# Ledger of designs, part 5: VH-VL binders against q9zst9

Target 1, 202 residues: q9zst9
Amino acid sequence: ATLTPNHVAKSLAGTSVYTVSNSDNEFVLMSDAEGAKSIGLLCFRQEDAEAFLAQVRSRKKEFRGGAKVVPITLDQVYMLKVEGIAFRFLPDPVQIKNALELRAANRGSFDGVPVFQSDLLVVKKKNKRYCPVYFSKEDLEYELSKVSRSSKGVGVSQHIMVGSFEDVLKKMELSEKSSGWEDLVFIPPGKKHSQHMQEVIA
Below, E stands for the ipSAE of ESMFold2; O stands for the ipSAE of OpenDDE; V2 stands for 0.75 times the mean of E and O plus 0.25 times the DockQ between their complexes.

## First folded at step 5 (VH-VL; framework fv_ustekinumab)

Design b08 (at its last look DockQ between E and O 0.02; V2 from the best seeds 0.00; counts 0 for: pae O 5.1 > 2, placed apart)
Fold by ESMFold2, look of step 6:
Structure b08 (fold): chain C 202 residues (1-202), chain A 120 residues (1-120), chain B 107 residues (1-107)
Amino acid sequence: as target 1 above (202 residues)
Amino acid sequence: EVQLVQSGAEVKKPGESLKISCKGSGYSFTGYWLGWVRQMPGKGLDWIGIIYPGDSDTTYSPSFQGQVTMSVDKSITTAYLQWNSLKASDTAMYYCARLSEYDFYGMDVWGQGTLVTVSS
Amino acid sequence: DIQMTQSPSSLSASVGDRVTITCRASQGIGSWLAWYQQKPEKAPKSLIYYASSLQSGVPSRFSGSGSGTDFTLTISSLQPEDFATYYCQQYNSYPYTFGQGTKLEIK
């Protein structure tokens, strides 16, 4: 068999994104770019959600009395996704810039939420092996500098691979148990892997 | 298909009045803000203002306040830009553009433009 | 009012070149920035919204990046049909303002 939704959701524990809710605690939805369906907007930066809230209040008077920014964890988002609710992520612009810089000069736009990983970084906790996947390139660079005694910036970056969060999730959903994909753990922006693992691993 | 279709080119003299139109189709006209943009010959783009057809709420750029009037007729899904007394400096191409829901996708649909020429 | 300054005002490039156009806001606008393409005697066409997202039907050779005050539009491999004037626009706060435009000429 393949990895269950609960396995995938657990790998996402601890990472928050931000959205706008109405006074009934329902997500504020908008049309997607094609106008075909309603989507909820999920921001990796709180400031993006606050800016969106300001637009919501400015454009629709009905939201002035109770619309607010709320956090939601990625594991909760994943479970809503499996229920068929549509979402659109807004990545941190710094990480989009990082993703574009890691790509070949002749490639175009980056689509999706950047995630960063290195096969040089494997984390052990309570006799289990974890492969950390970062939402922040800078956090990964810091951890790699501890593994390498030489930290000359770009040299550390040669060991960093970038991918799409959405693509990684699809591969996890299609993978068999013991394929190695069950070892992934996503590291929130601004946290050290050791801190996150202590908070998530009981 | 979401479309904005504007009225045809106008040739006017200073002091004349003018009302140009922008007809929306293929979407809920009263549910989206609509903006007007001026482009003087050989120049860039200037925002004139925005109007919400649902309740006729308007906001003008300060440099256009008192220069033009925006209005709508919901029954025919049409927005208007109107001058009471044209000046030669009003010579320009005028575009209408739809703001997406909550402005998130920006000005996602543009009209083809209306050329207004004011000369004596 | 937020001033939007584009650089350069014009440039010439060859098919296949990587082209970069910069836009700077006079104050922070988050990611509420759009890029438009306007060909002669045509209405503007939306390319990019929210700083980095492609509009539907826009070729992937176009990309946008930036937040705050500094933004970039990049064409990774210039095509003949990319001859146009490009405008950035902030839509963070009213009045929405455009950059002065960048005229791209193909050699």
Scores: ipSAE 0.620, ipTM 0.846, lowest interface PAE 2.1, mean pLDDT 87
Fold by ESMFold2-Fast, scan of step 5:
Structure b08 (fold): chain C 202 residues (1-202), chain A 120 residues (1-120), chain B 107 residues (1-107)
Amino acid sequence: as target 1 above (202 residues)
Amino acid sequence: EVQLVQSGAEVKKPGESLKISCKGSGYSFTGYWLGWVRQMPGKGLDWIGIIYPGDSDTTYSPSFQGQVTMSVDKSITTAYLQWNSLKASDTAMYYCARLSEYDFYGMDVWGQGTLVTVSS
Amino acid sequence: DIQMTQSPSSLSASVGDRVTITCRASQGIGSWLAWYQQKPEKAPKSLIYYASSLQSGVPSRFSGSGSGTDFTLTISSLQPEDFATYYCQQYNSYPYTFGQGTKLEIK
């Protein structure tokens, strides 16, 4: 059996993103790149959402008095996506730079929201295995620096895998139970995995 | 396919009037802003301004305000850039380009350009 | 007005090279920056929007990065069709402004 929407949503709990809403608390939608459907923009940085709000206000005067930036968690976003609302994520530009630099030797562009993982980092709680996936490369590097003190100075970045958040979600949705994909837990930017796991799994 | 097709090259004398066109097809013409960009011979790109076809709302660069007029005819999905009295300094390639709502995608589709030559 | 300055003004490269072009804004523009490619006697073509988002149909060897005032366009493995002039453009505030252009020439 495939993973349920509720299981996928639970893996996303605790990560805040920012969107623009109107005075009725409805998402401000725009056309996708093809002009075929409406999408909502979700920013990983509040300042990017504020900049988008300024563009919304400059283009439509009806939004000048009522539109605002609102935070929303990724589990809520995922459930709204299941209900039929289309979204596009705008990543933190620092993490885009990190993804490109990490893959400098293996050339190419980066599409989507960067996420970072390592086979050296697996967490066990309540007789269950969890594999943390980070939105911040710096957060993962900090945790990996603690894996072995005797190996201080060994290439920590060599053990970091980079992927697209959107691709990971799609693979989770299509994967069978016990495939290993059910073990993933996304770690909010700026949080230690131990702190996050206490808040989500407690 | 989505495309913008511009009118052909023009050769004019100083003081003459001119109106060049940009015809959109393959998309909802009133759903996108339309921008104009000038490129003088051997020079870079200069932003002229934008117009919203749905209500003809315009925003001009201060450098072009009063020098040119942007307009649209929704019935034939066509935008226009017009001069009342051309100067030799108006000699340039003129491009039209499409912009999405809130400009998020930048100028994503461009016309092929209209070369305007103004000489005595 | 926001001034956009590109570096270098021109560069020569060989097919297969990794090329980086830089663009600097005179004030903060967030991620409201686009990159355009213009081949001789052709209209500009959109490559990158919102600083790092690849335009549909553009080869993955093109990438953009940066925010605020410092931005880069990278071509990971230069192809013959990539020899062109590249422009950055801010669309954070009116009037929108372009960089002066970077001409990429064959070595």
Scores: ipSAE 0.571, ipTM 0.842, lowest interface PAE 2.4, mean pLDDT 87
Fold by OpenDDE, look of step 6:
Structure b08 (fold): chain C 202 residues (1-202), chain A 120 residues (1-120), chain B 107 residues (1-107)
Amino acid sequence: as target 1 above (202 residues)
Amino acid sequence: EVQLVQSGAEVKKPGESLKISCKGSGYSFTGYWLGWVRQMPGKGLDWIGIIYPGDSDTTYSPSFQGQVTMSVDKSITTAYLQWNSLKASDTAMYYCARLSEYDFYGMDVWGQGTLVTVSS
Amino acid sequence: DIQMTQSPSSLSASVGDRVTITCRASQGIGSWLAWYQQKPEKAPKSLIYYASSLQSGVPSRFSGSGSGTDFTLTISSLQPEDFATYYCQQYNSYPYTFGQGTKLEIK
């Protein structure tokens, strides 16, 4: 059996993104490139959402008085996705840069939201494995510095894997139980690893 | 210096109870797992189980489940392995070893071992 | 349980020789494989972790390779102090099983 939506959602708990809502607390949707589908924009940086808000206010007079940037957790976003709402993520440019640096072959472009992980940070407890996935390379490196005897060096960097958040989610959705994909835990940016893992494992 | 110091050799009779110890020093005791390994005379290494001193979470090998009990006293950074009723077949060297929560490094630090002899 | 099978069970070699010990897992364990050295009347010592990473303080003549199910410990040039028993261990899944050991003796 494949992973349930609830399982995937739980793995995303605690991470906040930002979007724009109207005065009725509804998401402001934009048309896709083809104009056929409404898409919600989600930003990993609040400032990007603010920029989007400014744009919305400038183009649509009805939003000048009531539109605002609102935070929403990724688990909530995911559940909305399951219900049929389409979203587009706007990644942090800093993390895009980090991803490109790690992937020498794709230094020209990165599609999606970068996520970082390392086998060095796999936690095992009570016959279960937990694999942390980071939205911030810096956060991952910080944790690696704690567990590695050599905080800096080629040996540590070679164990860092980079992928796209969208691809990871897709793989999780298509994966079978006991495949390892159920072990993923997404670490909120800036949150203490130990604290988040404890909350997830508890 | 990171060290694991185990209690001294034990000579027991079948049916007796026993509790051996492993004291950690030089590191954060509650931040690492402690594993126990049995080595019968002239034989290989047998994995008994692990315990996390921080919350006393335990995992036993199926072969040792119900045969031994792992525990810790974190206030004195000491782990214990105990038998309620020893058997002659329990005669062996017993090692404790440190394992990170991120078990990347394997068992990187070992105690010197405790020899347990059970004979009538 | 994952079974670890070492080969050979015993090996005789001379100082300066290249020595290879293999370890096979009954199922895929990724790179979660460690090698230990044990001398008589002594506790085991960690040599290699994560299949190919050298433990701190271990001479460079020791190396590990492999992933999945097949692993190898290599001593490029055997030294007198290397005669001992070697064990592999998987720590991919509980229980963390050991191989049966390989005794390396002087020829």
Scores: ipSAE 0.026, ipTM 0.620, lowest interface PAE 5.1, mean pLDDT 89
ESMFold2 (binder alone), look of step 6: mean pLDDT 92; pTM 0.943

Design b09
Fold by ESMFold2-Fast, scan of step 5:
Structure b09 (fold): chain C 202 residues (1-202), chain A 120 residues (1-120), chain B 107 residues (1-107)
Amino acid sequence: as target 1 above (202 residues)
Amino acid sequence: EVQLVQSGAEVKKPGESLKISCKGSGYSFTGYWLGWVRQMPGKGLDWIGIIYPDDSDTRYSPSFQGQVTMSVDKSITTAYLQWNSLKASDTAMYYCARLSEYDFYGMDVWGQGTLVTVSS
Amino acid sequence: DIQMTQSPSSLSASVGDRVTITCRASQGIGSWLAWYQQKPEKAPKSLIYDASSLQSGVPSRFSGSGSGTDFTLTISSLQPEDFATYYCQQYNSYPYTFGQGTKLEIK
């Protein structure tokens, strides 16, 4: 069988994103491009969620007294998505820039949330294999600087692969067990994979 | 349970040979570097070197190169530290330690130590 | 070889105190630094690796910081079991040298 929703959710544990809730602790929803569907906004930067909150407060008096920015983890988001709630991610613009530079694009846009990985970085713990996927290119470069020292001069950026988080997640959902997709672990921005692995696996 | 168990205390005379052991259990022995550290009585820690059990690749501290030999026997998950000719200055506690499961992230599991005393 | 110098060589503190131990490398070592605790007649115990990553099972009152040449180990609220000798170790380049140790003693 394919990877379970619970397995996919576990790979996302520990990464916080930011949304806006009203005084009743309900998500503040936005209309999609057609205006027909309500979609939750999830920001990778707290400052982007604060900017959205400021817009909500200026436009909708009903939210002024109790609307707030709240953190939610990606595993919680994923389970809500499994239940049928639609979300739109607002990525970190620094990481959008990083993704475009890796794809040799100086102009244009990146569709989705950038994620970074390297075939030079595989973590083995307790006879299990883990392949870290980073939301921050800088975090992956830090880890690769250690591997490159050990590998005797391999160029760091030549071994960084960029993809969209949404596409990786979809591929995990479609994959059979033992395909290698079950090995993925998403690393929160600002964390080393060793710190994150200790917190989620222990 | 990951564990490193070292051989018992040794009392030797200068010029004698010695081989002490460190047995690993509860983990993939060939998948981790194993390090050796010396601590002279009342002194701090001195790094001797590391050995990779799968291929016996070694990295010695220059101050210990040629003075000791690190080796492994994979069939019994055991590492060794060996002297051909002991000196009084070799009197110390010797520790083995596994390097973290993330390779080069420090020594996360330590043996209890082997006390080596070299005197006339 | 990279030389690691700890400061102070010893200090006295009381339970509940905030304690700071520093470690200085003779050249830049990035974040390739670990901290170890050694109690009398026992093997060292790993506390911190990669300058700031807490080892599994180590109390959250321990924290590490720094990069390059200057590093700090902090114990936010000293407990009776924390009286020990603390060592830093660089593993940027061979040999992986230790500092001389900082002995933490009860006042």
Scores: ipSAE 0.000, ipTM 0.431, lowest interface PAE 18.5, mean pLDDT 81

Design b10
Fold by ESMFold2-Fast, scan of step 5:
Structure b10 (fold): chain C 202 residues (1-202), chain A 120 residues (1-120), chain B 107 residues (1-107)
Amino acid sequence: as target 1 above (202 residues)
Amino acid sequence: EVQLVQSGAEVKKPGESLKISCKGSGYSFTGYWLGWVRQMPGKGLDWIGIIYPGDSETRYSPSFQGQVTMSVDKSITTAYLQWNSLKASDTAMYYCARLSEYDFYGMDVWGQGTLVTVSS
Amino acid sequence: DIQMTQSPSSLSASVGDRVTITCRASQGIGSWLAWYQQKPEKAPKSLIYAAFSLQSGVPSRFSGSGSGTDFTLTISSLQPEDFATYYCQQYNSYPYTFGQGTKLEIK
């Protein structure tokens, strides 16, 4: 058996993304590029969602006055995805730049939402092992500077691995209990892993 | 598979009317906005406006408001750009392009263009 | 209306070069910027949407970055087929507006 949707959702608790809803509290959906399927847009930056709201209000009468930017947590997003609702993420451009730098001359583009991890960071709490995954490279670098004095100012990025959030979720979904994938916990931008673990698990 | 096919080149005299077309295929025509873009000879791209085929809602650039009319015929998945009275300054290549309803993907599919020449 | 200004208006480069083209908006547009490539006598081709997302079928040597008012298109290793005119376009607010174009020429 693969990891339950509830387990995956718990690993995503506490991270807010932003979408647009109409006056009936329904998510504003856009068309897929080729499938003509309804797809929800989720922005990692509130300013990008506000810009999208401006577009929505300009185009359709029914969205004027009642349309608004709504924060939603990634665990809620994941449960809606499990129910069959398709979403597209608009990442933070700073993190796209960070991901491209880490992939160096290998590729000129990045597909998906960047996430960052280091084998130097593993947290033990209540006799359980947790592996933090960061949406912000800068947050991970800060934590690494505290753990390894030799990495501070030199080679910090050499201990950072970059991946796609969508790919990581897919691999978690395919993993069984007692695999390494159940140990992952996603760290919201601007938070330390110790602070987040206290809020989510305590 | 997904295509926008535009009508052929037109040569007209000032004062004449004209209607050019853009036919969509390989996608749900009423699920996407359709935009029009002008490119005058040797110049850049000028956004004319967009039309939503599902309800014929239009948004024009102020520069083109009242100068042209956008319309659609859903039964044949075709959009139109029309002039009541052409001017020499209308000489340009005209492109149609597909946009999602809230334009996350930008103008992702383009027609091949229709060259309109207006001369005496 | 939002004005889009590209720099440079033209540049010359050699195959294998790293090329950057910049685009500036007269006001903040978030990430709502697209890049298009146009070859002579051809329709524009979509390269990048939402400032940094690559369109299907576009080679990975193309990348976009930036947000707010300052944006960059980068070609990491220029190929012969990349010599074209490039346009940025904001789609944050109506009317949508294009930059004046950057013509990339062989040196």
Scores: ipSAE 0.238, ipTM 0.743, lowest interface PAE 5.3, mean pLDDT 85

Design b11
Fold by ESMFold2-Fast, scan of step 5:
Structure b11 (fold): chain C 202 residues (1-202), chain A 120 residues (1-120), chain B 107 residues (1-107)
Amino acid sequence: as target 1 above (202 residues)
Amino acid sequence: EVQLVQSGAEVKKPGESLKISCKGSGYSFTGYWLGWVRQMPGKGLDWIGIIYPGDSYTRYSPSFQGQVTMSVDKSITTAYLQWNSLKASDTAMYYCARLSEYDFYGMDVWGQGTLVTVSS
Amino acid sequence: DIQMTQSPSSLSASVGDRVTITCRASQGIGSWLAWYQQKPEKAPKSLIYAASTLQSGVPSRFSGSGSGTDFTLTISSLQPEDFATYYCQQYNSYPYTFGQGTKLEIK
């Protein structure tokens, strides 16, 4: 069998994103590209959600009195997605720049939310193996600088792999237990992996 | 699939009235805002305003307020831009374009444009 | 109103070149910026929304970056069909203002 939704959600615990809700704590939804479905907007930067709120307040009369920016964790987002609610992520533009720089050789643009990992970083805790996946390249570089004794520079970046968060989630959903995909843990921006692991494990 | 089709070119004299159209097809017409953009010959893009077809709510750029009127007819999925009295300075290409309900996608689909020429 | 300033106003480049176009907002607009391509006598075509997300069907050689007030459109390896005028537009605050345009010409 494939990994359960609860296992995937647990790997996402602790990462906050920002959305707009009304006074009843209902998400403000936007139309998809075809105008057929309602999609929730999730921003990795609070300032982007605040800009979206300003649009909602100025243009949609029914939200004038009570719309607000609210944080929601990615594990909660994932469970809502499992229940059929569609979401679109607005990534941190700093991390988009980081992803494009790492993929310069591929001559491509970056689609989706960038995530960063290294095969040099595997954490063992309570007789289990964990592979951290970072939403911030800078956070991963910090951890690698401690492991390799390398100075900050191009050598550190050579050990960083970049992918899209959406693609990683899809692969986790399609994988079976013992595939290695169950080892992934997403690290919130601005947190050290050691701090995060202490919060989500024991 | 998704299209915005605009009415044909117009040649008018100063002081005449004009109403140009933009017909949507292949999507839920009332699910999107519709924007209007002016481009004077050899110049860039000027924002005119937006209309929400679901309730005909309009919002104009301050520079176009009172100079032009936006409207829609939901029964034929068509939006309109109207002048009561044209000026030579209204000579331009006029585009309509679709925006999502909260503008996340920007103006993702554009009409082909209507050239309006006003000369005496 | 938020003023959008593009630079350069025009540039000449050769096929295969890496081209960058910059857009600066007079105040913070978050990531609420779109890029459009317009060829002579044609309607504008949407390239990028939310500063960095490609519209469906747009070639991967196009990319966008930036936030707040400073934004960049990059074409990694210029193709003959890319010679056009490029516009940025902020849609953070009404009215949704455009930059003056950058004309990309064959060298």
Scores: ipSAE 0.006, ipTM 0.532, lowest interface PAE 10.5, mean pLDDT 81

Design b12
Fold by ESMFold2-Fast, scan of step 5:
Order: sequence, then C-alpha cells, then structure tokens
Structure b12 (fold): chain C 202 residues (1-202), chain A 120 residues (1-120), chain B 107 residues (1-107)
Amino acid sequence: as target 1 above (202 residues)
Amino acid sequence: EVQLVQSGAEVKKPGESLKISCKGSGYSFTGYWLGWVRQMPGKGLDWIGIIYPGDSDTRYSPSFQGQVTMSVDKSITTAYLQWNSLKASDTAMYYCARHSEYDFYGMDVWGQGTLVTVSS
Amino acid sequence: DIQMTQSPSSLSASVGDRVTITCRASQGIGSWLAWYQQKPEKAPKSLIYAASSLQSGVPSRFSGSGSGTDFTLTISSLQPEDFATYYCQQYDSYPYTFGQGTKLEIK
C-alpha cells in the first residue's frame, strides 16, 4: 500500500508559507505563463508576499482596502492540492543559491523548492526512525556540525543532498511502507529538528 | 492562443502625429498590464511605460513622460502609443508586451514590433 | 531610477560551453528580475521570471539565480540557437529598467 494523504500532510505540519487573500478571504489567483489556468501563489518568505501585496494594491483598486498577506501551513496547502487546487511556490532565493552551489557539476537549472537532507542525520524517537528534510541548508549544516564535531569547514557540504520539494512529495505519494519515504519529516525554516519533532511527531 | 499583434511599419516626417496599435487576443485583456518598449537602431531595450487596460492607469518612465501617450480601447482589446509631434530621435522599433497583472511573470508575451522611421 | 548593469557587454563562446552572464542592480530589488533573449530582427523572448523561475517552454539548460543586487543567468551547455543578445530587467519599482544587454557570439 502507498502512503496516505494524512501521513504526507502530517510530515508537512508546522511549516508556514505566505499568500495574498482578498476581502472575502479568497486567494488572489494569477494566470499561468500560458494565460489559461488560475494558480495560487505561495511564498516561502513573508517579505515576498508583502511585495506581491504591494503590487496588487498599486495595480488593482478592488484590493486596495481588503487584500492582506495570510500565512498558511504546508499541510493545509497539501490537502487543498489533493482537492485539485493548483499552486505555484516562490522559493527563498537564498536557498536557490545554496542548491545551485551544491550542484556545481551539473549546475544550470534548479526547478522547484530546494530541500536538503543528509544520510549522516537520522533521528530515533520511541523506536521509530525519522529522516529530517530541511527547507534551509544553514539549519541542516548546524545539525551536521553537532554530529561531526571533529570535522570543521568545507567537508560538511559533501554530506548534503539537494532535491526539489515537489519531487520528494511525489515520491512519498507513490511509495509503499518500509520504503524509507515514510520516515521523512519536513523541518520549518529556523527550527531545530529536535524541537519540531517533539511538537509534531508522537 | 495568447497573442499580441502590432500595426505595420510607419514612415513619417518630423512634426507629424502618429498612433500605433497593439491588439491582444487569447486572454483577458483587462486583467494584465501592457507595456511599451523602445529599441533604437543597434541599441538596447528602453522601457517606456505600462498601462492597465481595466482602468487606464498608467506609469511612465521619466524619460518619456509628456513625450508620448499610452491609451486603450477595451471594446476591441487594443492598446495605443501616440505622438502629437514626431522627432527624428523617435526613429526606433516599438514593442508592446503583456506584463502579468501582478508582475510575477515579467513581460511574458511580446508583439512582433512596429518600426517607426521619422525622416525629412 | 534603478540602474541595471550587465557583465560582460559581449562574450564569445563555443557550442557545449557553460556560459554565465551577470546583472547588478544599483539598489535592492528582492527577486523581481527577469531575463530576456533577443535574436537579430526578432522580438525579445522571456526566459526567466522572479530571478530563478523558468518560463514555460524554455529549455532546462537555462537557469537564473540571485537576489537583492546580484543576479546571474547561466546556460549549462550552449546550443547553436542560443547565440543572441540577453537582457535583464528589474520590475521591483518604476521605471522597470533594462540592463544594457550582453551579446553572446560564436567563438
């Protein structure tokens, strides 16, 4: 059997992204590049959503009095996606830079939201195995420095793998139990995995 | 699909008036900003300004403010760029381009260009 | 006005090369930067929006990176059809200024 939507959603709990809503609490939708579909925009940085709101207010008078930046958690986003709503993520540009630096050998494109993981970092809690996946490379590097205390400097980056958030989600959805994909937990930016797992994972 | 079609090439004399057009199709015309860009022969791209067709709100580059007028006719999904009195220095290729309503996609669809030649 | 400066102004390269073009803004523009490709006698074509997002239909060999003031367009393995002039444009604040362009020529 494949992993349930509830299992995938639980792995995403606690991570906030930001969007713009109108006075009726509806998402402000934009067209895709082809102009045919309506897509919700989700920003990983609040600053980016606030910039988007400023553009909406300057250009569309209907939103001048009622539009606002609204936080939404990734588990809520995932459940809306399961219902068929399309979203486009605007990644943190610092993390795009981090992803491209890690892929020096095949650098030239990064599609999607960067996420970072290491085989050196596996957490055991109540006899269950958890593999943290980070939205921030810096957060993962901090945790790895604690595991590899004798190693200092550039060697830490050699143990970091980068992937796209969208690809990881698809792999989780298609995976059977005991594949290892059920062990993933996404770590919100700025949080230590131990604190997050204590709050979210039983 | 989504397309911007511009009017044909123009040859004018200094002091004459001119109005060139850009017709949108395949999308909601009033939902996207429409921009104008000048490219002088052998030179780079120079941003003129943008107009929002839904309410005719305009933003001009200071270099073009008062020299040219942007307008729209929503009933025929057409934008216009107009000069009251042309100068030889107005000789250039003029492009229109759709800019997303919220600028997220930049100038994603471009017209083919209108060549304007001003000579005596 | 925000000034956009591209480097280099011209570049010679061979098919298969990795090419990088940089763009610097005179003040912070967040991620509100687009890249355009223009071939001789043709209208510009949109490549990248929001600094790093690939436009629909654009080959994956094109990528963008950067934020704030320093931005880069990379072509991972140059193809014959990629020889063109490339422009960056900031759309953070009016006027939406272009860089001066980088002409990519066959070596």
Scores: ipSAE 0.000, ipTM 0.442, lowest interface PAE 19.0, mean pLDDT 80

Design b13
Fold by ESMFold2-Fast, scan of step 5:
Structure b13 (fold): chain C 202 residues (1-202), chain A 120 residues (1-120), chain B 107 residues (1-107)
Amino acid sequence: as target 1 above (202 residues)
Amino acid sequence: EVQLVQSGAEVKKPGESLKISCKGSGYSFTGYWLGWVRQMPGKGLDWIGIIYPGDSDTRYSPSFQGQVTMSVDKSITTAYLQWNSLKASDTAMYYCARQSEYDFYGMDVWGQGTLVTVSS
Amino acid sequence: DIQMTQSPSSLSASVGDRVTITCRASQGIGSWLAWYQQKPEKAPKSLIYAASSLQSGVPSRFSGSGSGTDFTLTISSLQPEDFATYYCQQYNDYPYTFGQGTKLEIK
């Protein structure tokens, strides 16, 4: 009795990532590091996907015409992953820097897509608890400053926890209902949690 | 295990021809580009170019275009770097390295290197 | 060609130190940068690709960050086996140019 794929997908609605497709609107797939599986590349920044498209066009003649960068939402990505398509994420480098600064005391490196949370930021509606998870540390800091008017700069950062998006998804998939993992809602970069929650939670 | 094994050290005179090799094993040879890098004694790394074994498509650094030729023999999973006429300035360590189809992973597996010495 | 400049060209450090090496591109390269470690008499070893992704089997004390033109490699707690020369490489545009290298030496 783990969380359903539909529940996990709903928590990911509204966040766009960028991939490269061919003229038939099929993902351009690359080999994984071991050369054993085909994987799709998903970039959190459009400019990274444009750079990947340039490499694809320079190296394969069939992609010089019609290949393009396309946006896709994380809920759609998750459903394709459930259907057996493997993906690799290229995170926003600003957020990698933020994750490394927060983890300086614990670990030297960060692997995966950074996500940020705070126990000071929980949304409650109709006796249900929602825990926003941010792809942008700056967005979380902004919301924390609004909730606590006395919190500024270093005080705000002391209440922020960082994790790997891939690890969070894995734990959500393995968790039972009422474990607390069903409370998570991922907040798109550049979007306020209140705005996103109003759109996702009717 | 994925590995690239390069041919042994060479000592040559200016004007001689040379062909060094890089043999891949433990992976799909035609699924990856193969790159070549020069390192002159006491100097840094200098990118020569890459070749795709599946169709022998090549990309050369302008500094090496016309100086060397990259080729492959798919039947023995081997890449080659060749000079028609060596110069003393070709004295260096030469590395081969594997690169993914669209180079996302950079040069992830390297050969041990082939030392080429060109002197009179 | 895109020029890659590393800073410093050499540094001395002690075991346990936090070490940061910087790499600058002469033009924007997005996230298309790799870091390599080379020990004396050995081939380079891949450490980091796509600016921040750790290569399989590389210790977690290594990390990379940056985008566009400014990049850093950090070793959070230097170990004896980490004394080596480190190279950055851009692979956004042909030719895929390397930085000049940073020699990391024992104090």
Scores: ipSAE 0.077, ipTM 0.699, lowest interface PAE 6.6, mean pLDDT 84

